# VH-VL binders against Probable low-salt glycan biosynthesis epimerase Agl13 (agl13): the designs that were tried, part 23

Target 1, 156 residues: Probable low-salt glycan biosynthesis epimerase Agl13 (agl13), of Haloferax volcanii (d4gu69)
Amino acid sequence: MPNIHDVEVRDLQVNADQRGHLVEVFRSDWDEYEIDPEMSYYSMTYPGVVRAWHRHLEGQIDHFVCPKGRITVGIYDDREDSPTQGELDTFVIGEHNQQVIRIPGDCWHGFKAIGDEPSLLINYPTNLYDYEDPDEERIPYDDDRIPYDWNAEIHG
Key: E = the ipSAE of ESMFold2; O = the ipSAE of OpenDDE; V2 = 0.75 times the mean of E and O plus 0.25 times the DockQ between their complexes.

## First folded at step 16 (VH-VL; framework fv_bebtelovimab)

Design S2 (from R2 with light chain V29K; at its last look DockQ between E and O 0.77; V2 from the best seeds 0.80)
Fold by OpenDDE, look of step 16:
Structure S2 (fold): chain C 156 residues (1-156), chain A 122 residues (1-122), chain B 109 residues (1-109)
Amino acid sequence: as target 1 above (156 residues)
Amino acid sequence: QITLKESGPTLVKPTQTLTLTCTFSGFSLSTSGVGVGWLRQPPGKALEWLALIYWDDDERYSPSLKSRLTISKDTSKNQVVLKMTNIDPVDTATYYCAHRGYPGYKGVFDYWGQGTLVTVSS
Amino acid sequence: QSALTQPASVSGSPGQSITISCTATSSDKGVYKYVSWYQQHPGKAPKLMIFKVSDRPSGISNRFSGSKSGNTASLTISGLQAEDEADYYCSSYTSRNTVFGGGTKLTVL
């Protein structure tokens, strides 16, 4: 269960047979997609690489899916008027655990590729990327302002 | 090695504005992740955080004292300045500046100045 | 009233092990995930002893250790020595606030 307000997680159904598998990663009738995505992209990330932190201040909502590999997703709520300000959410998703994560863009968020193979991340943002004026603020992955360590050992 | 030193008046009158300067060496506020903060400690009482400024000019203030505080930096001089308005005898304390954002450290002040005692009296 | 609560004082004899607790109130926004500890001798600036609950800065004696269970963090000092007599403060933070406990006076008997 997410700690941060407006963060949502949905389990994705994996339909597998002798041919492979099919996973619905986006449906307009899902509650997680209150606003229709405007675009989609995927990124490939090598094991151990951290892509964090960034946020969007113009209302963008992200939707993360990891169809290949494994990632740890981190979300930190630094929103001034948020009832969950200061909260942190972490999720491990990927082939072993197919989920879509709805991320309020104005929360600091990022991910780390884990495991032994490259990870693919598909994002369905609600806003178009503006090449001339991107809605993207960035801070270092180890920034002091966010009480999270991407390199810390994970214990069950 | 990192060093910090506080300077400013040691005696101020009520209602005045207190201006303290932190001069540091061994690090730069142009380095990503680095910050410098101000803290205080009334005689015989607990530590209290006041303000913090990061390399990217992000300023953070104690919620209870925010309206009275202004923190600024001069990276070229390795200085951070704290201003506190409407000073009151209750603000009598030893004031410290301290380094924050040492690699691998989170939310700590790992290097401190020696502190400067500021007495507020008529 | 303080975001972090510590006992006012603790005491122990040389060679003993003592523990200082630091309990976070549940009313504050966010979870104080990372707890740090500072040692302060009279007339001196605080010295960082523990950060991120249990990590020690270089040069800090392994007699000092930190742990956390639930909303209570603990500083344990083993093999208590006379020089350990000091005030100890726990601290934690969110992106918008750094808080300290009320401090604990450690007396070495």
Scores: ipSAE 0.845, ipTM 0.928, lowest interface PAE 0.6, mean pLDDT 94
Fold by ESMFold2, look of step 16:
Structure S2 (fold): chain C 156 residues (1-156), chain A 122 residues (1-122), chain B 109 residues (1-109)
Amino acid sequence: as target 1 above (156 residues)
Amino acid sequence: QITLKESGPTLVKPTQTLTLTCTFSGFSLSTSGVGVGWLRQPPGKALEWLALIYWDDDERYSPSLKSRLTISKDTSKNQVVLKMTNIDPVDTATYYCAHRGYPGYKGVFDYWGQGTLVTVSS
Amino acid sequence: QSALTQPASVSGSPGQSITISCTATSSDKGVYKYVSWYQQHPGKAPKLMIFKVSDRPSGISNRFSGSKSGNTASLTISGLQAEDEADYYCSSYTSRNTVFGGGTKLTVL
């Protein structure tokens, strides 16, 4: 269960048969998509690459899925008035563990592609991207303020 | 090469505003991830963090003292200033400024000034 | 009260190992993930000894080691020497706060 207020996780049903498989990733009647997405985009990320930390201050909610490859999703609650201020959530999602992660946009968030294959992230944000005035703040992936190390040694 | 030095009054009266200046060298406060913090230590007591300002002008304050503190920087002078209002005898302490944000260190003060004792009079 | 609790004092003889504890008093142990340790000799500014629970800055002896189990971090000093006599502070942080333990006075007997 997530540590951060309003972070939600849904297991996705993998429907397999002789032809392959199908996974529904968005339905408007799922609680995690209480506010319908306004757009969707995907990105392909090479192994070991980190795309973090981002946040949105105008109410955007993100929904991350990873149908190909594997990513670590990181979410950090820097919201001043949050009951979970200072909490960190990490999730490993991808082909082996298919989930959608609902991310309050005003938490710092991002992901790292892990494993040895490129990872495909699909996002379903609830706000349209404004090309002239994007609602996006960034700090470095290794910023002092967030007590998390994307490149920490992984132990068995 | 990183050095920091605190300057300001050593004797202040109750109710006044304390202004302390940290002058530093050997690093730039424009460098991504870097910050300068203020701390204090009353005689014989524990260290207490006061405030922190980062390269991107982000300011953070001790929750219990936030209403009395203001931190600011002047990058061109390599200075960080702390102001603390409504001084009281319990604020008597050695005040330190310290460097933060060395790559890979995470949440630590790795270089400290020598400290300056501020005594609040009767 | 400090969010991090340390014993007021510990003592040991030269050559022994000693451990100083630092326990988070918050019910949410994950909030204070990274613990650091500082050494302070009388009249001197604190010196960073351990960060990120167990990492040592360059130039710090491997006689100093750190660990964490649950909500308790530990600083262990092996091969105790006279110069190790000092005050030791644990510290931790979130994006909006930095806290210190109350300090532990180490006496070398």
Scores: ipSAE 0.767, ipTM 0.900, lowest interface PAE 1.1, mean pLDDT 92
ESMFold2 (binder alone), look of step 16: mean pLDDT 90; pTM 0.932

Design S3 (from R2 with light chain V31I; at its last look DockQ between E and O 0.79; V2 from the best seeds 0.75)
Fold by ESMFold2, look of step 16:
Structure S3 (fold): chain C 156 residues (1-156), chain A 122 residues (1-122), chain B 109 residues (1-109)
Amino acid sequence: as target 1 above (156 residues)
Amino acid sequence: QITLKESGPTLVKPTQTLTLTCTFSGFSLSTSGVGVGWLRQPPGKALEWLALIYWDDDERYSPSLKSRLTISKDTSKNQVVLKMTNIDPVDTATYYCAHRGYPGYKGVFDYWGQGTLVTVSS
Amino acid sequence: QSALTQPASVSGSPGQSITISCTATSSDVGIYKYVSWYQQHPGKAPKLMIFKVSDRPSGISNRFSGSKSGNTASLTISGLQAEDEADYYCSSYTSRNTVFGGGTKLTVL
């Protein structure tokens, strides 16, 4: 279960048969999508690559799914007056653990592609991207402010 | 080589505002990830963090002292300034400025100034 | 009241190993994930010895090692030498706060 206020996780149902499988990733009646997405995009990320840290300050909520490959999603709560300020959530999601992660955009967030294959991330944000004035703040993936190491050695 | 040096008054009176300047060399506070912090140590007591300013102007303050502290920087002069209002005798301490966010040394103060003793009298 | 508790003093003889503990009084390990250690000789500024629980900065002897279990971090100094006599402080941080332990005076007998 998530440590950060308003981070939510939903297990996705994999509907398998002899033809393959189907996974619903968005329904407007799911609690995690109380605010409907305004757009969607996907990215393919090579193994070992980190895309972090990002945040949005105009109310955007992100919804991450990873139907192919595997990613570690990282979320850090630096929100002023949050009941969970200073908390960190990490999730490993992908084709073997299909979930949607609801991310409050004003938390720092990002992901790392892990494993040996490229990872397909699909996002369903609740705000349109404004090309003239993007609502995106960035700090380096290894920034001092966030006590997390995307490249920590993993053993066992 | 990274160096930092604190300067300012060594004797102040209660209720005054203390202004301390950190002058540094060997790094730029415009470099991504870098910060400069202020700490203090009362005579014979433990270290206490006061404030921190980052390359992107982000400012952080000790929660217990936030209402009394202001940190600012002048990157072109390689200076960081700490102001502390309403000085009281309990604020007598050695004040240090220190480098933060140097590559490979996350979340720590890896280079320190020599410190400056500030005595608050009445 | 410090968020990190250390013993007031520890002693050992040359060549021995000693351990200094640092226990977080704020209970959530996730908030205070990384612990660092500083050495301070009398009249000098602190010197960073350990960061990220167990990592050593360049130039720090491998006689100094760090570890963490639950809410307690430990600094171990092996092969004690006279110059190790100093005060030692643990520290931890979040994005909005940095805290120090009360300090431990190490005496080399």
Scores: ipSAE 0.621, ipTM 0.855, lowest interface PAE 1.8, mean pLDDT 91
Fold by OpenDDE, look of step 16:
Structure S3 (fold): chain C 156 residues (1-156), chain A 122 residues (1-122), chain B 109 residues (1-109)
Amino acid sequence: as target 1 above (156 residues)
Amino acid sequence: QITLKESGPTLVKPTQTLTLTCTFSGFSLSTSGVGVGWLRQPPGKALEWLALIYWDDDERYSPSLKSRLTISKDTSKNQVVLKMTNIDPVDTATYYCAHRGYPGYKGVFDYWGQGTLVTVSS
Amino acid sequence: QSALTQPASVSGSPGQSITISCTATSSDVGIYKYVSWYQQHPGKAPKLMIFKVSDRPSGISNRFSGSKSGNTASLTISGLQAEDEADYYCSSYTSRNTVFGGGTKLTVL
């Protein structure tokens, strides 16, 4: 389904009972994950808020999961040597659709919280965040260089 | 009121370097998301994009002409300069500079200069 | 050769509707996401008429509309007027490249 090379999506099994549900969000034996993630964090985002765009140029790979709420994930391939340069991938994930998305860090990527409740995003990056020298390049969410409109209606 | 105007030589000889200057008003290249590009159009032929420079000094070039082009900006003067080396008669065209990155617009040149005809001849 | 292909010419009578097509090659899907259209009268600079496939800039007549199906974008001009006679160019872009079609000459009969 992904248009961009190295982007991978895995459906997550939701095991529900009278107590709630359990979802495996990371396993080292999954092909979508690097064997040795270095850290994990989560962020909470209010509905309508866009967090985009950024990329990592030092080899980081991200893995996005949304256990609560809903988000639209956008990935744009601006990699010079990529066979899918210029391609765009968009995914809607969250409670209604539990998936993990492997994101090549050197692609521009971000997300928008959608729906009517805050969204939680969990990321499993392969590299540690360096507070003194962060591996992050950022451009505005509406930057001309990326042919995507976060405020446009989603169809399909 | 956004306006752009091209200036430079209208006649150049083969092998020389063409230098064109775009002077604009109504916007600033210090504004995030804004860019200024150069395009050309040979007489009776289609438009061709040449180069683009953004507010953050990011330069983009036509893949086929990249080796011959250099785009630069002087934000304080509201000017963008295009240099094209090793000029050839095939480069005869009307050259335009244009504004890019207007809020809500994507990948378009929404304001154009009037263009300047550059003729390459011995 | 060109990433975007347009018919060389189209014609229509006043009051009619005409459509100009812009077709991308199958290998250029990445640069065909956002299609724009420019109008150019003789001796004048191009004028932006449509962007993002179907959006109109402020001040552009609603007689101009844009659509897209598959690899073909279309510019439709309804209620054709004499002043609409001009060349029309489609365009698209990626982060690294901006391309134009070969242009279409519209004649109002």
Scores: ipSAE 0.843, ipTM 0.926, lowest interface PAE 0.6, mean pLDDT 94
ESMFold2 (binder alone), look of step 16: mean pLDDT 89; pTM 0.923

Design S4 (from R2 with light chain Y32F; at its last look DockQ between E and O 0.85; V2 from the best seeds 0.78)
Fold by OpenDDE, look of step 16:
Structure S4 (fold): chain C 156 residues (1-156), chain A 122 residues (1-122), chain B 109 residues (1-109)
Amino acid sequence: as target 1 above (156 residues)
Amino acid sequence: QITLKESGPTLVKPTQTLTLTCTFSGFSLSTSGVGVGWLRQPPGKALEWLALIYWDDDERYSPSLKSRLTISKDTSKNQVVLKMTNIDPVDTATYYCAHRGYPGYKGVFDYWGQGTLVTVSS
Amino acid sequence: QSALTQPASVSGSPGQSITISCTATSSDVGVFKYVSWYQQHPGKAPKLMIFKVSDRPSGISNRFSGSKSGNTASLTISGLQAEDEADYYCSSYTSRNTVFGGGTKLTVL
């Protein structure tokens, strides 16, 4: 169960047969999703690579799914008025554990690809990326302000 | 070799503004991840964090003292300044500046100045 | 009242092992993940002894060790020596706050 307010996790049903498997990764009638995601993209990340930290301050909500490989997702609540300020959520998702994670964009968040193969992350954000004025703040993955060490933490 | 040294008045009157300067060497506040903080310790009492400024000008303050504190830096001079307004005898303490954000460290002050005792008295 | 609670004092004889506890007693410490410990001799500045619960800075004796279980962190000093007599403070932080315990006076008998 998430520690941070507005973070939500949903188990995804894996329907497998001799042909492969099918997983519903987004439905507009799910409570974990905003009704109108504006876009979707995926990223491929090599094992051991950390992509952190960033946040969105203009109301964006992210939804992470990892259909291939494994990732550790980290979320830290630095929101001034949050009842869970100072809390940290970590999740391991991927092929072995198909879940969607709803991430309040104004929390610091990121992920690390783990395992021995590249990981694919699919995101369903509620806002369009603005190439001219991106809604992104970034700090180093090892920034002092966030009490989390991507290279030292053990998750599974 | 990281070193820090506090300077400023050792005696201030109530209601005045206390200005302390931290002069440091061995590191730069232009380095990502680095910060400099101020702490204090009343005689015979516990340590208390006051403020912290990072390389990217991000300022953090003790929630209880935020309204009275202003921290600033001059990277070119390797100095950090703390101002505390409306000083009261209860603010009598040894004031320390300290380095934060040393690689591999999290949430610690790994190098400290020797501290300067500030007495508030009429 | 302090976000972190320590015993006021502990004592031990030379060669013994002692433990100082640090318990999070409020939400001000947030996740309470990275606990640090400082040693302070009279009239001196604090010295970092342990960070990230159990890591030692270079130059710190391996007689000092740290652990954590639940909301309580512990500093253990083995092979107690006269020079270990000092005040010890635990600390923790969030992105917006750094807190200290009330301190523990260690007396070497």
Scores: ipSAE 0.861, ipTM 0.933, lowest interface PAE 0.6, mean pLDDT 95
Fold by ESMFold2, look of step 16:
Structure S4 (fold): chain C 156 residues (1-156), chain A 122 residues (1-122), chain B 109 residues (1-109)
Amino acid sequence: as target 1 above (156 residues)
Amino acid sequence: QITLKESGPTLVKPTQTLTLTCTFSGFSLSTSGVGVGWLRQPPGKALEWLALIYWDDDERYSPSLKSRLTISKDTSKNQVVLKMTNIDPVDTATYYCAHRGYPGYKGVFDYWGQGTLVTVSS
Amino acid sequence: QSALTQPASVSGSPGQSITISCTATSSDVGVFKYVSWYQQHPGKAPKLMIFKVSDRPSGISNRFSGSKSGNTASLTISGLQAEDEADYYCSSYTSRNTVFGGGTKLTVL
């Protein structure tokens, strides 16, 4: 179970047969999507690349899935009024562990593509992107304020 | 080459507002990832963090003292200022300013001023 | 009192190893991810000895090492020397708070 208030995780069902597999990634009746997405986008990220830290302050909720490759998702709670302020959630998701991660947009968040192949991230945010005034704050992936190291050596 | 120096009054009376200035050299608060913090240490007691200000003007305050503290910067003068209201004898301490963040190590204070003793008396 | 608890004092003889503990006792340090250690001689500003649990800044002797298990971090000083006699503080942080332990006085006998 997630450490951060309002972070939710749903295991996705992989429906396999002799032709391959099918995975539902969004349904409007899933609790993680009770606030409907307004748009969707995807990105392909080369191995080892970090895309962090981002947050949104106008109520956006993100829903991350990774159907190809694998990523580490990082979420850090810097919300002043949160019962879980200062908590960190990390999830490894991808082909081997298919999940949707519900992310309150006002938590710092991002991901790193891991393994040796590119990773496909699909997001279903609950707000439209405003090209004239984007609701996106950024700090460096290695910023002092967040006690997390995306590039820490992995042992074992 | 990074240096910091605290300045301000050495003797203050209860209820006054304490204003301390940190003047630094060898880095700029305009540089991405840079921060400056204030800390204190009452005589014979433990270190206590007070406030931080970062290059992007983000300000952070000790939760227990937040209502009494204001941190600000003047990047053109290489200065950071701490104000603490409603001073009390318990606030007698050596006050330090210290470097945080880039190009230093993450989450720590790696360069410190020599400190300035502030005595609160009647 | 402090969210990080340290013993008040520790002592050892020259050449011995000693360990100073630092235990997180409240949520004020969040997940307690990173711990740093500072050495302070009387009348001097603190000096950074360890950051990110176990990393040493440039110029710090490998006699100083850090570790963490669960909610307790440890600073180990091997080959104790007279100059190691000082106060030692652990520290941890979240994006909104930096906390110091109460300090440990190390006496070299």
Scores: ipSAE 0.662, ipTM 0.884, lowest interface PAE 1.7, mean pLDDT 93
ESMFold2 (binder alone), look of step 16: mean pLDDT 90; pTM 0.928

Design S5 (from R2 with light chain K33R; at its last fold request DockQ between E and O 0.76; V2 from the best seeds 0.82)
Fold by OpenDDE, fold request of step 17:
Structure S5 (fold): chain C 156 residues (1-156), chain A 122 residues (1-122), chain B 109 residues (1-109)
Amino acid sequence: as target 1 above (156 residues)
Amino acid sequence: QITLKESGPTLVKPTQTLTLTCTFSGFSLSTSGVGVGWLRQPPGKALEWLALIYWDDDERYSPSLKSRLTISKDTSKNQVVLKMTNIDPVDTATYYCAHRGYPGYKGVFDYWGQGTLVTVSS
Amino acid sequence: QSALTQPASVSGSPGQSITISCTATSSDVGVYRYVSWYQQHPGKAPKLMIFKVSDRPSGISNRFSGSKSGNTASLTISGLQAEDEADYYCSSYTSRNTVFGGGTKLTVL
């Protein structure tokens, strides 16, 4: 169960047979998609690479799915009026654990590709990316302000 | 290597504004990841964090004292200033400034000034 | 009320091992994940001894070690020496706050 308010996790059904497998990753009638996505993109990330931290302050909600490989998703609540301010959520999702993670965009969030193969991340954000004025604030993955170590073997 | 030193009045009257200056060397607040914070310790009591300012002008304040505190920096002078308004005898304490961040260790104050005792009395 | 609670005092004889506890409130266990420890001799500024629960800064004796279980972090000092007599403070932080325990006075008998 998520520690951070407004973070949601949904298990995705993997339907496998001798032909392969099928996974529904987005349905408009799912509660996690209360606000409809406006776009979708995927990124490929090599093992060990960290993509963190960023946030969106204009109301964007992200929805992370990892159909191939494995990632650790990190979410840190730095929101001023949040009842879960200071909380951290981490989720390991991927090919062997199909889940969608609903992420309040105004939380600091990111992910690390783990395992031995490249990971694919599909995002379903609720807002369109503005190429001229991106709603994206970034800080280094090891920024002092976030009490989390992406490269630690054991996380407290 | 890294050194910090607090300066300012050692005696302040109630209701006045306390202004303390931290002068440091061995690092720069233009370096990404670096911060300087203020802490205090009443005589015979525990440490208390007051404020912190980072290289990118991000200011952090103790939630309980935020309304009374203002932290600022002058990178060119290697100085950080703390202002505390409406001071009271309960604010009598040794005040410290301290280094935070790179090349220090994450989330801690790894270098401290010697501290300056500020007494609040009418 | 402090977010972190320490015993007021502990004591030990030279050569012994002592442990100082630092306990977070139930609501703050997940918030204050990283615990650090500071040593303070009388009339001196605090000195960082442990950070991130169990990591030692360069130059700190391996007689000092940190651990955490549940909502309680612990500082262990092995091979106690006279110079270890001091006040010890645990600390933790979030992006918006840094907190300290009430401090523990360590007496070397």
Scores: ipSAE 0.898, ipTM 0.948, lowest interface PAE 0.5, mean pLDDT 96
Fold by ESMFold2, look of step 16:
Structure S5 (fold): chain C 156 residues (1-156), chain A 122 residues (1-122), chain B 109 residues (1-109)
Amino acid sequence: as target 1 above (156 residues)
Amino acid sequence: QITLKESGPTLVKPTQTLTLTCTFSGFSLSTSGVGVGWLRQPPGKALEWLALIYWDDDERYSPSLKSRLTISKDTSKNQVVLKMTNIDPVDTATYYCAHRGYPGYKGVFDYWGQGTLVTVSS
Amino acid sequence: QSALTQPASVSGSPGQSITISCTATSSDVGVYRYVSWYQQHPGKAPKLMIFKVSDRPSGISNRFSGSKSGNTASLTISGLQAEDEADYYCSSYTSRNTVFGGGTKLTVL
């Protein structure tokens, strides 16, 4: 269960047969989608690469899905008036754990591609990207303000 | 080598505004990730964080003292200034400025000034 | 702000090991993930001894070690020496706050 207010996790149904599988990644009748997505994009990220930290200040909500490969999603709540200020959520999603992560855009967020293969991320934000004036703030992935280490050694 | 030094009044009257200056060398507050913070320690008591300013102009304040504090920087002079309004005898303390944001560190003050004792008259 | 609780004092004899605890409230378990420790001799500024729970800055003796279990962090000093007699503070942070424990006076007997 998520620690951060308005972060949601939905398990995705994998419909498999002899031909392969199909996964629905968005439906307008899912009740956690009160604000409809405005666009969708995908990105491919090489193993070990971190794409963080980003936030959006004009009400955007992001929805991360990883149908190929595996990623760690990180979300940090720096919102001044949040009941969960200072909380961190991490999720490992991908081929073996198919979920969509709903991310309040005004929390710092990002992901790291883990494992040995490139990771495919699909996002369904609720705002259109404005190429002339993007609503995207960035701080370094290793910034002092966020108590999280994307490159911490993981072992059993 | 990183060094910091606090300067300002050592004796202050109640209700005045305390202004402290941190002058530093060996780093630039324009460097990504770097910050300078202010802390204090009343005689015989624990350390207390007051405020922090980062390279990208982000300012953070102790929640209990936020209404009384202002932090600012002058990168060209290698200075950070703290102002505290409505000074009271309970504000008597040694005040420190300290460096933050050394690569590979997280949320720590690794270099400190020597401190300056500020006494608030009764 | 949430407090970090430390014992007021601890003592040990030269050559012994001692441990100083630093406990956050249960509501803070996920918030204060990284704990640091500072040593302060009388009349001196604090000195960073441990960061990120267990990492040592360059020049800090491996007699100092840090650990954390649940909401309690620990500083362990092995092979206690006279110069270890000082005040010790734990600290942690969020993006918007930095907190310190009340401090622990270590006496070397």
Scores: ipSAE 0.799, ipTM 0.909, lowest interface PAE 0.9, mean pLDDT 92
ESMFold2 (binder alone), look of step 16: mean pLDDT 89; pTM 0.923
OpenDDE, look of step 16: ipSAE 0.859; ipTM 0.934
ESMFold2, fold request of step 17: ipSAE 0.773, 0.787, 0.751; ipTM 0.909, 0.912, 0.901
ESMFold2 (binder alone), fold request of step 17: mean pLDDT 88, 89, 88; pTM 0.912, 0.921, 0.914
OpenDDE, fold request of step 17: ipSAE 0.894, 0.893; ipTM 0.946, 0.945

